# VHH binders against E3 ubiquitin-protein ligase RKP (RKP), part 24

Target 1, 188 residues: E3 ubiquitin-protein ligase RKP (RKP), of Arabidopsis thaliana (Mouse-ear cress) (q9siz8r82to269)
Amino acid sequence: KLHGDLDVSVSQREGISVVHHGVGPPIVGLEEFSICGDIRIVKPPLVLESLALFSSARANACIWKGKWMYEVALETSGIQQLGWATLACPFTDQKGVGDADDSYAFDGRRVSKWNKEAEPYGQSWVAGDVIGCCIDLNCDEIYFYRNGVSLGAAFTGIRKLGPGFGYYPAISLSQGERCELNFGAYPF
Key: E = the ipSAE of ESMFold2; O = the ipSAE of OpenDDE; V2 = 0.75 times the mean of E and O plus 0.25 times the DockQ between their complexes.

## First folded at step 16 (VHH; framework vhh_ozoralizumab_d1)

Design y4 (at its last look DockQ between E and O 0.49; V2 from the best seeds 0.00; counts 0 for: pae E 15.1 > 2)
Fold by OpenDDE, look of step 16:
Structure y4 (fold): chain B 188 residues (1-188), chain A 120 residues (1-120)
Amino acid sequence: as target 1 above (188 residues)
Amino acid sequence: EVQLVESGGGLVQPGGSLRLSCAASGFTFSSYDMYWVRQAPGKGLEWVSEISTDGSYTRYPDSVKGRFTISRDNAKNTLYLQMNSLRPEDTAVYYCARDTLDQGPTWDYRGQGTLVTVSS
């Protein structure tokens, strides 16, 4: 299954919860209160630029069961960390996605994966690349894709967490980095 | 030990130009992305330019885009920053920095810096 899409229209499913702060159907987007640093929306709804040295954010969707994916279209190809993080993953000026036990990220600039420590993984990315971030909690694995091509399992044996303690799509962007998030609003 | 030595700073008038150089040693220069960062008085560290290992990728913030050009000579272990159309707001200490390949963008590997003052 190549596409385990985060459905923007889904408020509550088994295995997913979307935090909704407004009226109407819940939409998956950035959780504003999760932002550490300074992120500018350069183009609504989800074209982002980091203005701070290091900016991190989680989406408002919590995943604790099933297989799910979101995509990141890179406008710049510098240091970005893309992946999944729990609420327990601290965001600071130096720490972001992948810097905690239950946090996992891919960095194509450094050709590395991050889970507290960096390890070689994947391919170098360039501007224009679309990075797929997949979490499969049926298999307890995380996969990344570059332009629809699998880079292989990045992480295996990830912990299953209970409802409300699951994984959130999360990104960390170095200063000036730009990307567009797609949680299912557009076809993958 | 990683060493970076910046040079080329000075006093220039608005609209003027400077070319900064950075001599790198203590590591395989061609294996690392390199950066210019700057710190203006009373401000935090700001990213100014980035260049990939082979120079094929360069990036600039909007504040300097079109005015600054980063380049490198891997044979000479030297990084350059051509600064044109300088503005008073460009006044800062400029640092050559190497990616630490650690968590987040830390510019821990940087030189002593070179002062650029843009003033009439």
Scores: ipSAE 0.539, ipTM 0.804, lowest interface PAE 1.2, mean pLDDT 92
Fold by ESMFold2, look of step 16:
Structure y4 (fold): chain B 188 residues (1-188), chain A 120 residues (1-120)
Amino acid sequence: as target 1 above (188 residues)
Amino acid sequence: EVQLVESGGGLVQPGGSLRLSCAASGFTFSSYDMYWVRQAPGKGLEWVSEISTDGSYTRYPDSVKGRFTISRDNAKNTLYLQMNSLRPEDTAVYYCARDTLDQGPTWDYRGQGTLVTVSS
């Protein structure tokens, strides 16, 4: 070893666990081992593109308590599913964020929210929009913002889960869709 | 009921052009994003184009970008695919499809498709 052995998962704050490898404090980013399909970082720090027909991934941060938000800056405005998923959520070439009981998504192309089934929700999006994806485990809610404007609570009564079994930021992208993830937000 | 009827396929030399049409009925055509997908011999379905409800947004995979152009005429309930600079690799049965409104890239295709064969 050249400099140290800090390779383990650490919790930065109560209610969040971040997995990382390397030295220094954990940084929230894309968990590359979670990728189903083919997602590439095409521009630093986290501009993503799907190269497969349908691709999904999770961040390396697990939220199990408190109120947290991440943002997605849309470079394209096609089919994307933005939201939250557990570690156990099955991703396939046909199923992404929001297709199972344990995941929740907003899709501004279809103007719908997804938890197993679609329901009308939100507003249509365009390239350049910034989508806020918020989970509030104090109130057991998931809600979204478009360019700072609340779209209202999308989901209520969501389950609280313990450390390691909570919700991860998660996205699904159709082929050629691009977005930039921003995980720097603190609880608001 | 939902009907999608493809036409315009045929045999063409490499470098040639074809224009595919899809006549839609049994649903409100203007309310659905539409797709062309294809199936080459022995392969699964491959997406080749997407167009939004009003035609303002189109997408293509790299394999056809710059060669294929999707368009729609909502007044005639018709979807089109202009295919230029055709290659042997474009040989497939082509289907038009509507968005299923389910999550993920699932396509509701109901027609027989139209065969495009690109051969020297």
Scores: ipSAE 0.006, ipTM 0.359, lowest interface PAE 9.8, mean pLDDT 82
ESMFold2 (binder alone), look of step 16: mean pLDDT 83; pTM 0.832
ESMFold2, look of step 18: ipSAE 0.000; ipTM 0.264
ESMFold2 (binder alone), look of step 18: mean pLDDT 83; pTM 0.832
OpenDDE, look of step 18: ipSAE 0.463; ipTM 0.773

Design y5 (from u5 with Y35W; at its last look DockQ between E and O 0.69; V2 from the best seeds 0.00; counts 0 for: pae E 4.9 > 2)
Fold by OpenDDE, look of step 16:
Formats: C-alpha cells, structure tokens, sequence
Structure y5 (fold): chain B 188 residues (1-188), chain A 121 residues (1-121)
C-alpha cells in the first residue's frame, strides 16, 4: 500500500497552493467554479455523483513541484476519467481531464490513459476499487494505482510548470458515476 | 466496413414488451462497449443503455432502469435490448451504437439506421 497524500497546507516551497475561500486552514476539495456539468455531493465532503452526461471538476490545489497523490474510491465502475489537469484544460460536455496537452487521465472502464489521445493502460476497475493518482514532478511522470498496486508509468516527460500554472487533481464522470475523493483526509 | 443493423421495433401498447436486436459486423464486436440510444420525435439523442465488452457491466438511465435490459452475445455479434413495461414516452427510433475508444465522454463513432418503437394505445 502506497503512502501518500496531498498536503492541505499552502506551501510555496513545497510546490503546492491551495485556493482557500474561507477562514482557517485551507482544505483541499473541489473547486466549485471549475465544475462543468452537474455534480452532486452525495455525501459530504467528497462523495460525488455526476448528474449530467459528462461532468468534470478540478480540486482547489495546484501542484507545480514535488510528488503528490490522491485516491479515488469507485462506487461505480463506469466511465470515469481520473488524473491531473491544468487550468488550460477545457471542460465541456464532451471534454474532460486528459483532453489537453497538459492534462492526463486514467479510465479503467476503457482500460485506457488519456492525453489528447487514448492509449491502452492499466486494468479494468470494478466498484470498490481505490484508484491512486500520482504525479511526480521530480521525475516528470504520472502513474496510477489500483488498490495499492502500481499500474506502471502512465505518462512520462510531463511538462514542468511554475506557480499558478501547475496541475490540479481532476476528474470527469459520466452520468450516474459515483466516486469518493481522498486528498489526504484519510490514510492511503 | 462497420455495420450496425437494428431490428425488432414496432407498434406496441402501453405496458407491452419488445426485444430489439442489433447485428454487428465489420469490426471486432467483443472489443467494444455497446450502447442503445434513442431519439424521440422533436427531441435530442438520449442514451438508453450501456454494456461492457464482456457484459459484466451494464448501465441505465433512471428513465428506463428496471424496465429495460441490455445484453449481448459476442459469439453472434449481436446486441439486445429487452424492453418491458413500455410507456408512450418510450416512443422513439432506437439505435445501436458503438462506443468510441479514442474519444472522451459518452460518444459513439458508429450507429445503425435505427428501428422505430411506437408505444401507443
């Protein structure tokens, strides 16, 4: 089992910035304004369901250096695209994470990875699976885990970006798909 | 050439049942997720059901859930849709559609000519 989390603290030196809209320590969650489609919080704080045909969202954490991971527990095993996206990645009714140059996703329903183009990657997932999404900007790579087991490097040579241009945890969910996001609130 | 040919549509009374079939050819049927979609008069395309390559996963919108059942026979290259408890609002042209493997989101790259289902008293 891989140990890792997204630090909820804002640390410029650590290579993470969390957009905080409230008082108190910043908490990593969904950036509401990033949502394209219709996402329902089924159970607070981060059990999500897509009500639209295709819904996408970014977390409120920007990463531009270091190694970071978040987990997605799948309540359903349909088409979900899980990974990392910059602000430049457009979210539309047909485009989600993995549909831009600096956007990367794993889809275990289709057993594919996405970076503009789809390529075979990983394993089929089932409901109950926990998908680890890891970005390593020390090595400039992204890789995914299924239930703590590495699926190998999905993307290599990802572009290093600076503060304000970094990668955000990002998900795209087909209608009816449900998942729980864990940015470090629970042990991995 | 990829071909999808739907059949089994017709006129049925409310509460009735129909079974649609889709004959697939020109591609490795078992390698693709398949969909049923429908278009009612004056409405846009609506997905009706999804099935994985091996049939282990199926999905339905709330509008047909519990009434419709998608299945497939990969040996016969055939997709099925069992429709029970049909309602007037189910009236539509029903299409068999192949899931797009190279596109994100709910997209289909091939669709048949469709079969008309009319639910009317």
Amino acid sequence: as target 1 above (188 residues)
Amino acid sequence: EVQLVESGGGLVQPGGSLRLSCAASGFTFSSYDMWWVRQAPGKGLEWVSEISTDGSYTRYPDSVKGRFTISRDNAKNTLYLQMNSLRPEDTAVYYCARDTLDSQGPTWDYRGQGTLVTVSS
Scores: ipSAE 0.113, ipTM 0.568, lowest interface PAE 2.9, mean pLDDT 90
Fold by ESMFold2, look of step 16:
Structure y5 (fold): chain B 188 residues (1-188), chain A 121 residues (1-121)
Amino acid sequence: as target 1 above (188 residues)
Amino acid sequence: EVQLVESGGGLVQPGGSLRLSCAASGFTFSSYDMWWVRQAPGKGLEWVSEISTDGSYTRYPDSVKGRFTISRDNAKNTLYLQMNSLRPEDTAVYYCARDTLDSQGPTWDYRGQGTLVTVSS
């Protein structure tokens, strides 16, 4: 109810595309060419750890219409930025998800939402929490959930974008932070 | 005027202990996550420990985990670092730093002179 099966249905729905680099059917995962900093997969397929002071990455799914969500299971509860970014969002040693016009993040350590600047939002998180990251381009809104409970709309009036220029699931991690990304490959 | 004043450094033998203090003033100390960072001769800054605003969350890199303990006393506006089992590679100038919301990732706002820790036979 709260989750779409992007791993299976992505190529079948208008408003989303999955970029595939290899052989076989497209599977939503981390886009390795997007990594800034140093991200290690500690446990396949998508348990990630940042080895650099600040690391960022995008998934290989581009969303420009409809409603989609992914989940992040927190193994640590420090500074992380979870959300949505376009390809125009720069990733650097100090800039990540949320540091551009069409880039949006939730950080539950600082209890803030981020779009170029931080504003109070949401609840503090702890290790073991599951954070839902939802984009709704029917209503032009971005929402976050903590353990299945809505934190309310974080961003409204987000810009509609066209095919190939849409929003990607995106994360930023401070050094030593770990999380597991879930694009529908695991039961809830 | 924001001030951070580190103290407690000195010369210590390998295996010894030191307790560092950081006196904070000019800002609401309890509103900031705090860090200890260090700079060894000829090297850049590296983080040593992090503590949340209320002290409920602490974090350490593997190089010091189990040997160093960060703590804070928000009533006294003071941050502490207990360093045990010191090694020559711990030799550095130690700074306390606050983490602000000026950057997406951690940004170490350190302003003190630091306190020199020298671990030598």
Scores: ipSAE 0.140, ipTM 0.546, lowest interface PAE 5.0, mean pLDDT 84
ESMFold2 (binder alone), look of step 16: mean pLDDT 85; pTM 0.847
ESMFold2, look of step 18: ipSAE 0.125; ipTM 0.506
ESMFold2 (binder alone), look of step 18: mean pLDDT 85; pTM 0.853
OpenDDE, look of step 18: ipSAE 0.025; ipTM 0.465

Design y6 (from u5 with D102Y; at its last look DockQ between E and O 0.56; V2 from the best seeds 0.00; counts 0 for: pae E 5.7 > 2)
Fold by OpenDDE, look of step 16:
Structure y6 (fold): chain B 188 residues (1-188), chain A 121 residues (1-121)
Amino acid sequence: as target 1 above (188 residues)
Amino acid sequence: EVQLVESGGGLVQPGGSLRLSCAASGFTFSSYDMYWVRQAPGKGLEWVSEISTDGSYTRYPDSVKGRFTISRDNAKNTLYLQMNSLRPEDTAVYYCARDTLYSQGPTWDYRGQGTLVTVSS
């Protein structure tokens, strides 16, 4: 298993920066200001539900170097887009993660990967599945896991970006969809 | 051409029940998640129910959860919505809708003419 969790203790030197708005060690979570739509925190800190037709959000962690992963536990198994997005990826009522050049997502409802266009990828997911979202900037690849099993490389040749321009964990949820994000709070 | 034809709407008293049907044609019905959406007078489209291709997965907003049941018969290319315990706020035109399968969330651009449901005493 890849244990490249988003360690909040990692310095910028390691290829990650966490936006910290408070006192104490930075904690990786949702960047509130990134939210487009309406996301309810069903259970703090990171059990989410989309109340809008389509809600998108980024985490407060920027990755530009190294290998990193976060997990999404699906409480519902509808249309969710899970993956990585830069700040340049617009979130709108209709656009979410995977809908821009440097944005990449897996959608197990549609069994597709998204990078502007859809392509077949992965497996159908069901409620209870844990989806691993991995970015490897050493190899410039993104790949996903379902319940610890690799689904293979989803994207190759992703662009390397510099500090401050990196990739953020990002999700888009259709209305009523629920998931729990794990950026390393629990073992993978 | 994708066609969706809704039926079963009508006037019903509060607390009453209706069963809507949608006949689908022009596409492989069993390959698509299907939806019911509704539009009340003066309001926008509201998602009412979702069902997966094989019917194993269904979703409802809180507004209709426990009262509405979506189902499908893929052999008949038909979508159903059983509506129980109807309320005046359920008054709307109900549409059968197919996902456009865009990268966006579900959109309702493929839907029928709709069937009017009026809940009134």
Scores: ipSAE 0.212, ipTM 0.627, lowest interface PAE 3.0, mean pLDDT 89
Fold by ESMFold2, look of step 16:
Structure y6 (fold): chain B 188 residues (1-188), chain A 121 residues (1-121)
Amino acid sequence: as target 1 above (188 residues)
Amino acid sequence: EVQLVESGGGLVQPGGSLRLSCAASGFTFSSYDMYWVRQAPGKGLEWVSEISTDGSYTRYPDSVKGRFTISRDNAKNTLYLQMNSLRPEDTAVYYCARDTLYSQGPTWDYRGQGTLVTVSS
């Protein structure tokens, strides 16, 4: 488990709010207090492994307008859910990203997208793939990319939300799954 | 009704081998990815292997990779786990499980009593 100094501040700009700990510039990373299950950083800064049967977490960045993306480099290719969740999304030993209103995920092992139910979408993934997770609140859409190639719009008509109640990068991992999170800056 | 019946466990010395079997009934076995999971005394459930519907893809955690081999015979509705080079840390009750197609995340559907593997000097 990751713990740092408690010099907490909130950094806001153009539709994004970042909670960070300590001094220096705000850095988007994993929100430790969001972890359900057992996630370990196996290689700093953000190579993660799930040690529990099913683990979920979100980043410390809240998105409520604009266009933003992050990438997940897969070290394993089993069941994972990659996407976007609000704080209302329940994380349990059986439920993860996509199991609530305003919560959305792609699972490339099952070749499905999730918003409360599974629906066919995308392509099967393999270890070494890079999955792009994009939210576009200008067009109210969520897209996923595999190795830089669009898989098409996964969700349309997503609800615009306000500051503090927006969408967070979020992931769910079955036991033994490893991935590396890469948070790019908000694209302009 | 869905049934999964594990067998083949027992007492074995370190370095030994065992082969576990899981007899499946009450569902279309060939339509499901299958798993072996284990539970050591006082511990949570740990995934130890995964096999795709046609057997073409298998996966293992580092703790058992190279020692355990999962296989299936879809004509006989049977899942297998070959365990070699067993260690005391492998002592657990072993369960077979099917992947649930209706869970948003992985919910392993295991129904049997499991089979106990004890690795002891």
Scores: ipSAE 0.086, ipTM 0.489, lowest interface PAE 5.7, mean pLDDT 84
ESMFold2 (binder alone), look of step 16: mean pLDDT 83; pTM 0.830

## First folded at step 18 (VHH; framework vhh_ozoralizumab_d1)

Design za (from y4 with Y35W; at its last look DockQ between E and O 0.01; V2 from the best seeds 0.00; counts 0 for: pae E 14.7 > 2, placed apart)
Fold by ESMFold2, look of step 18:
Structure za (fold): chain B 188 residues (1-188), chain A 120 residues (1-120)
Amino acid sequence: as target 1 above (188 residues)
Amino acid sequence: EVQLVESGGGLVQPGGSLRLSCAASGFTFSSYDMWWVRQAPGKGLEWVSEISTDGSYTRYPDSVKGRFTISRDNAKNTLYLQMNSLRPEDTAVYYCARDTLDQGPTWDYRGQGTLVTVSS
């Protein structure tokens, strides 16, 4: 190491790379530099609220191999798009997770899955629900759970990628929506 | 041609009430989530209410929650906003907007809006 002030580091293990800003052990959390719109942590550890019309963000963990899941505890039950995105997925004030080729989302308010277009999928959600967002790169599938019950495969044949070029947990929230993110607490 | 026509605005005293209407045509109204948005003089657009296609889900920001009520009549292709306990800060041009079927929320407001002025 040629310099003691490192702003960014990457920690890797099989199937996951974690980008870390600062010193200390890598912790999977929200990548603040990915935020489009206005997302705030309104309650520790990771209770988020969107303050803009439509806000999007990615975690600091890239999944390129294996089977991984994160959970979203819904505090509100409106329009949220929960899922997975590559770094190539653009976020704008009008487009979030699931609105482009390389992103995939579930929205339990509209009971739809999103990859460029909407298709019916899953079940409606209510405040207090816990949504499991799973990616299985052994089978090239993305699927979701509601309160521990599988909603079935949402997407199949997703593109398998290498280290640093994989899928990130990613969320989009309409204004005033709140949820709590839980990353890596339950290894598969 | 998509058309949204707002009406029901006017001058009202603080604490008063107004009911806004939005007549929709040129699209299948019952297939779209609908929104009310407003623009105060010199400010950008602010979201004030949202309603799902069948009316089962409504949402409001804290600034209007408990005072405003959105509703829709799909048989009449009409969206409504009941505004109670009006305050001077509610003064704005109000627009109805449809949520398009594109990915994510997209406001499509095409009308002229209706002016609400809350003043003594």
Scores: ipSAE 0.000, ipTM 0.223, lowest interface PAE 14.7, mean pLDDT 81
Fold by OpenDDE, look of step 18:
Structure za (fold): chain B 188 residues (1-188), chain A 120 residues (1-120)
Amino acid sequence: as target 1 above (188 residues)
Amino acid sequence: EVQLVESGGGLVQPGGSLRLSCAASGFTFSSYDMWWVRQAPGKGLEWVSEISTDGSYTRYPDSVKGRFTISRDNAKNTLYLQMNSLRPEDTAVYYCARDTLDQGPTWDYRGQGTLVTVSS
């Protein structure tokens, strides 16, 4: 691949900052303090289930340069919003990824993309699908993939941001929804 | 125009073997990672193998790991999939797919596919 992964091996690469709270090498995972709602880790490290009506979380990796991707394996195929958000994106019981100016999400249940407002985009997803979430800050674009097939550019002209103010992998899960995040722990 | 043409599909018994080929044209084959993906009846597309440009890296899902082998001949612009120990659940249309060069399992072009049926 021509681009780096959001895994531990790239934590020191230019354009990414991984917040490390423990001992040892930094590992990309959920930022616990970002969680709004109630997210249960069903299976460590990153199989998640939302127990609240609407739960949102960001990863502990901030991206402001380069091209990056993470995967979401859907265990359920309900309403999930998957994509990228800045720290400025509010997480509430009603707002999640895609509900702010610099927040972008794909929702395959509703076959829509979200950036404050919903627009038609992509394909319906089913349980078992693997959704790729790609941000390309070289081109200022965001792409989504379903089982490796590109769904086309979802968003163009996204703002370039500085270190510490960049985009975080982020998910919003409706109640009962389950997914597994892959930031590079498994090859993709 | 990018073209990918799969061949080698057919009917095989469980435990049998089959070798698929994909002829690529219309692009610099050696510059792209390549994929095999499949679609079983009533199911979505799933990747079954990935190979890097020079063949030094290969990847498989657990479902086919140890049974399938992806390879390529860049001089012939051809991608291969050796399938051993075939199972009924391997029944699908198999597609050759070109990587988008993006991160992750991504492809932008695929062929028309070749049907593989595993049945007793």
Scores: ipSAE 0.010, ipTM 0.250, lowest interface PAE 10.0, mean pLDDT 90
ESMFold2 (binder alone), look of step 18: mean pLDDT 84; pTM 0.844

Design zb (from y4 with P105Y; at its last fold request DockQ between E and O 0.01; V2 from the best seeds 0.00; counts 0 for: pae E 14.7 > 2, framework grips, placed apart)
Fold by OpenDDE, fold request of step 19:
Structure zb (fold): chain B 188 residues (1-188), chain A 120 residues (1-120)
Amino acid sequence: as target 1 above (188 residues)
Amino acid sequence: EVQLVESGGGLVQPGGSLRLSCAASGFTFSSYDMYWVRQAPGKGLEWVSEISTDGSYTRYPDSVKGRFTISRDNAKNTLYLQMNSLRPEDTAVYYCARDTLDQGYTWDYRGQGTLVTVSS
């Protein structure tokens, strides 16, 4: 994405690139320019709340090889779509993670997985749950966890993509939904 | 055909109370999460309240939390919104809305709305 007004550096290692703004070591966080809607950081660094009806965002980490996971701690347990999306996945007022090709999400409120269409998957979530979002590009699969317990493979046969075209951690939050992102589990 | 019919709106003084009702038909009411949304004059839709299929989960924005209570009677196919301590900023058309299940967050299935006016 275009970063017009900030000093941008790219850190790359095997299977992952992190785009960060400013100086110092790269930190995985929310890519501000990816935000569609209105997301407030209620508590630094990554406790988020959607103020718009539907807000979506990607992290600043692109993954194209290996196995990776991040966690989402739910402060609220309404409609959230959590998972992985490429840059080609459009974010709009109505579309978020899981609403395009190469975009995959879990929604525990609806007990569904999303890849353009919804299918039954997983378990209902409640506030306080920690949702693990895992992508395994060795096996071309995506898994989700609830409080450390696997919910099984959600998606299989996901496409391998080249550097810079890979998958980003991505979330979509309905209005008033709150969650905390934790990228410390990279790599998994 | 999905039908939602809101009622119970009206003029009320600040600090007053109203109870809205929504009669649902044309779908299995108990199978869907239900919502109240509102639209104030010149503003967009705003989420007001959410309730799960069995009523075990409810959620409110800070703007109405502690003042509004959503409930449902699945046997009667009816959704309710108890509004207490009403404020002028609560003035809006209130809509009963069903979860679309088709995408992230939309209110495509909603009624004609009922007007709530809070004024001295």
Scores: ipSAE 0.657, ipTM 0.849, lowest interface PAE 0.9, mean pLDDT 92
Fold by ESMFold2, fold request of step 19:
Structure zb (fold): chain B 188 residues (1-188), chain A 120 residues (1-120)
Amino acid sequence: as target 1 above (188 residues)
Amino acid sequence: EVQLVESGGGLVQPGGSLRLSCAASGFTFSSYDMYWVRQAPGKGLEWVSEISTDGSYTRYPDSVKGRFTISRDNAKNTLYLQMNSLRPEDTAVYYCARDTLDQGYTWDYRGQGTLVTVSS
């Protein structure tokens, strides 16, 4: 769930911008134009599967101030990189979330956190787990939760970014991995 | 045509100062929040300052707060960045940018940038 739910008054909400195409209220979802590789929605609204060896995508919400969270319900338990990335993060067939400056990921299959390099972090995950992905720009930290239990601060001293250059919810999935993105999940 | 032209970059020693300027044309400058952003070699863009339309509100990341000062002169359509106590890690191309009404497209109006090199 994203803290600070979105409505037609997005311009009055400090710290988040939502991009949508066409008319109507802005809704947080997957930015289809961001997809690298082959990600399909296999169950509406946001159950995703990667059909390529390595696929990445980001949401249409840019966070540059405040505290925000989304959740990922795992349908498979292989290699996924879940977290936060800027528009400057290159998504390629070999680089995804966590593979650039200002790009941060948790991977519960390899029990690691990623910011250009891997470091040990967190717990092994299993199918059915709900992973909370939290960014706190009041304290400059990124946290992850497994089934409502904190895994501790993954990254501290993260860079404050300005409007339009902020952090987006972002995921990378190995082939055959499935998950559901939940921007309206219950609070911790 | 919206134009933003940065100037004032150059080579400076650590601890030195520079003042950047951004000349704006092709839009009503006083109606837009303005920004400075920078890109170090091989790195992504980093926001370094924000100023409101009338200059009453400014914001900085911790990495530059207390060292950099953004200002604007709406009569001259010019944005400024005063950079003091410069460090080698401030080496970057600096861009000015304007906000948009939909905020997700401010980056389409940035200029060509001005290079700041901080080296002994």
Scores: ipSAE 0.000, ipTM 0.171, lowest interface PAE 14.7, mean pLDDT 81
ESMFold2, look of step 18: ipSAE 0.000; ipTM 0.334
ESMFold2 (binder alone), look of step 18: mean pLDDT 83; pTM 0.838
OpenDDE, look of step 18: ipSAE 0.562; ipTM 0.809
ESMFold2, fold request of step 19: ipSAE 0.000, 0.000; ipTM 0.103, 0.258
ESMFold2 (binder alone), fold request of step 19: mean pLDDT 83, 83, 83; pTM 0.836, 0.833, 0.834
OpenDDE, fold request of step 19: ipSAE 0.509, 0.642; ipTM 0.786, 0.842

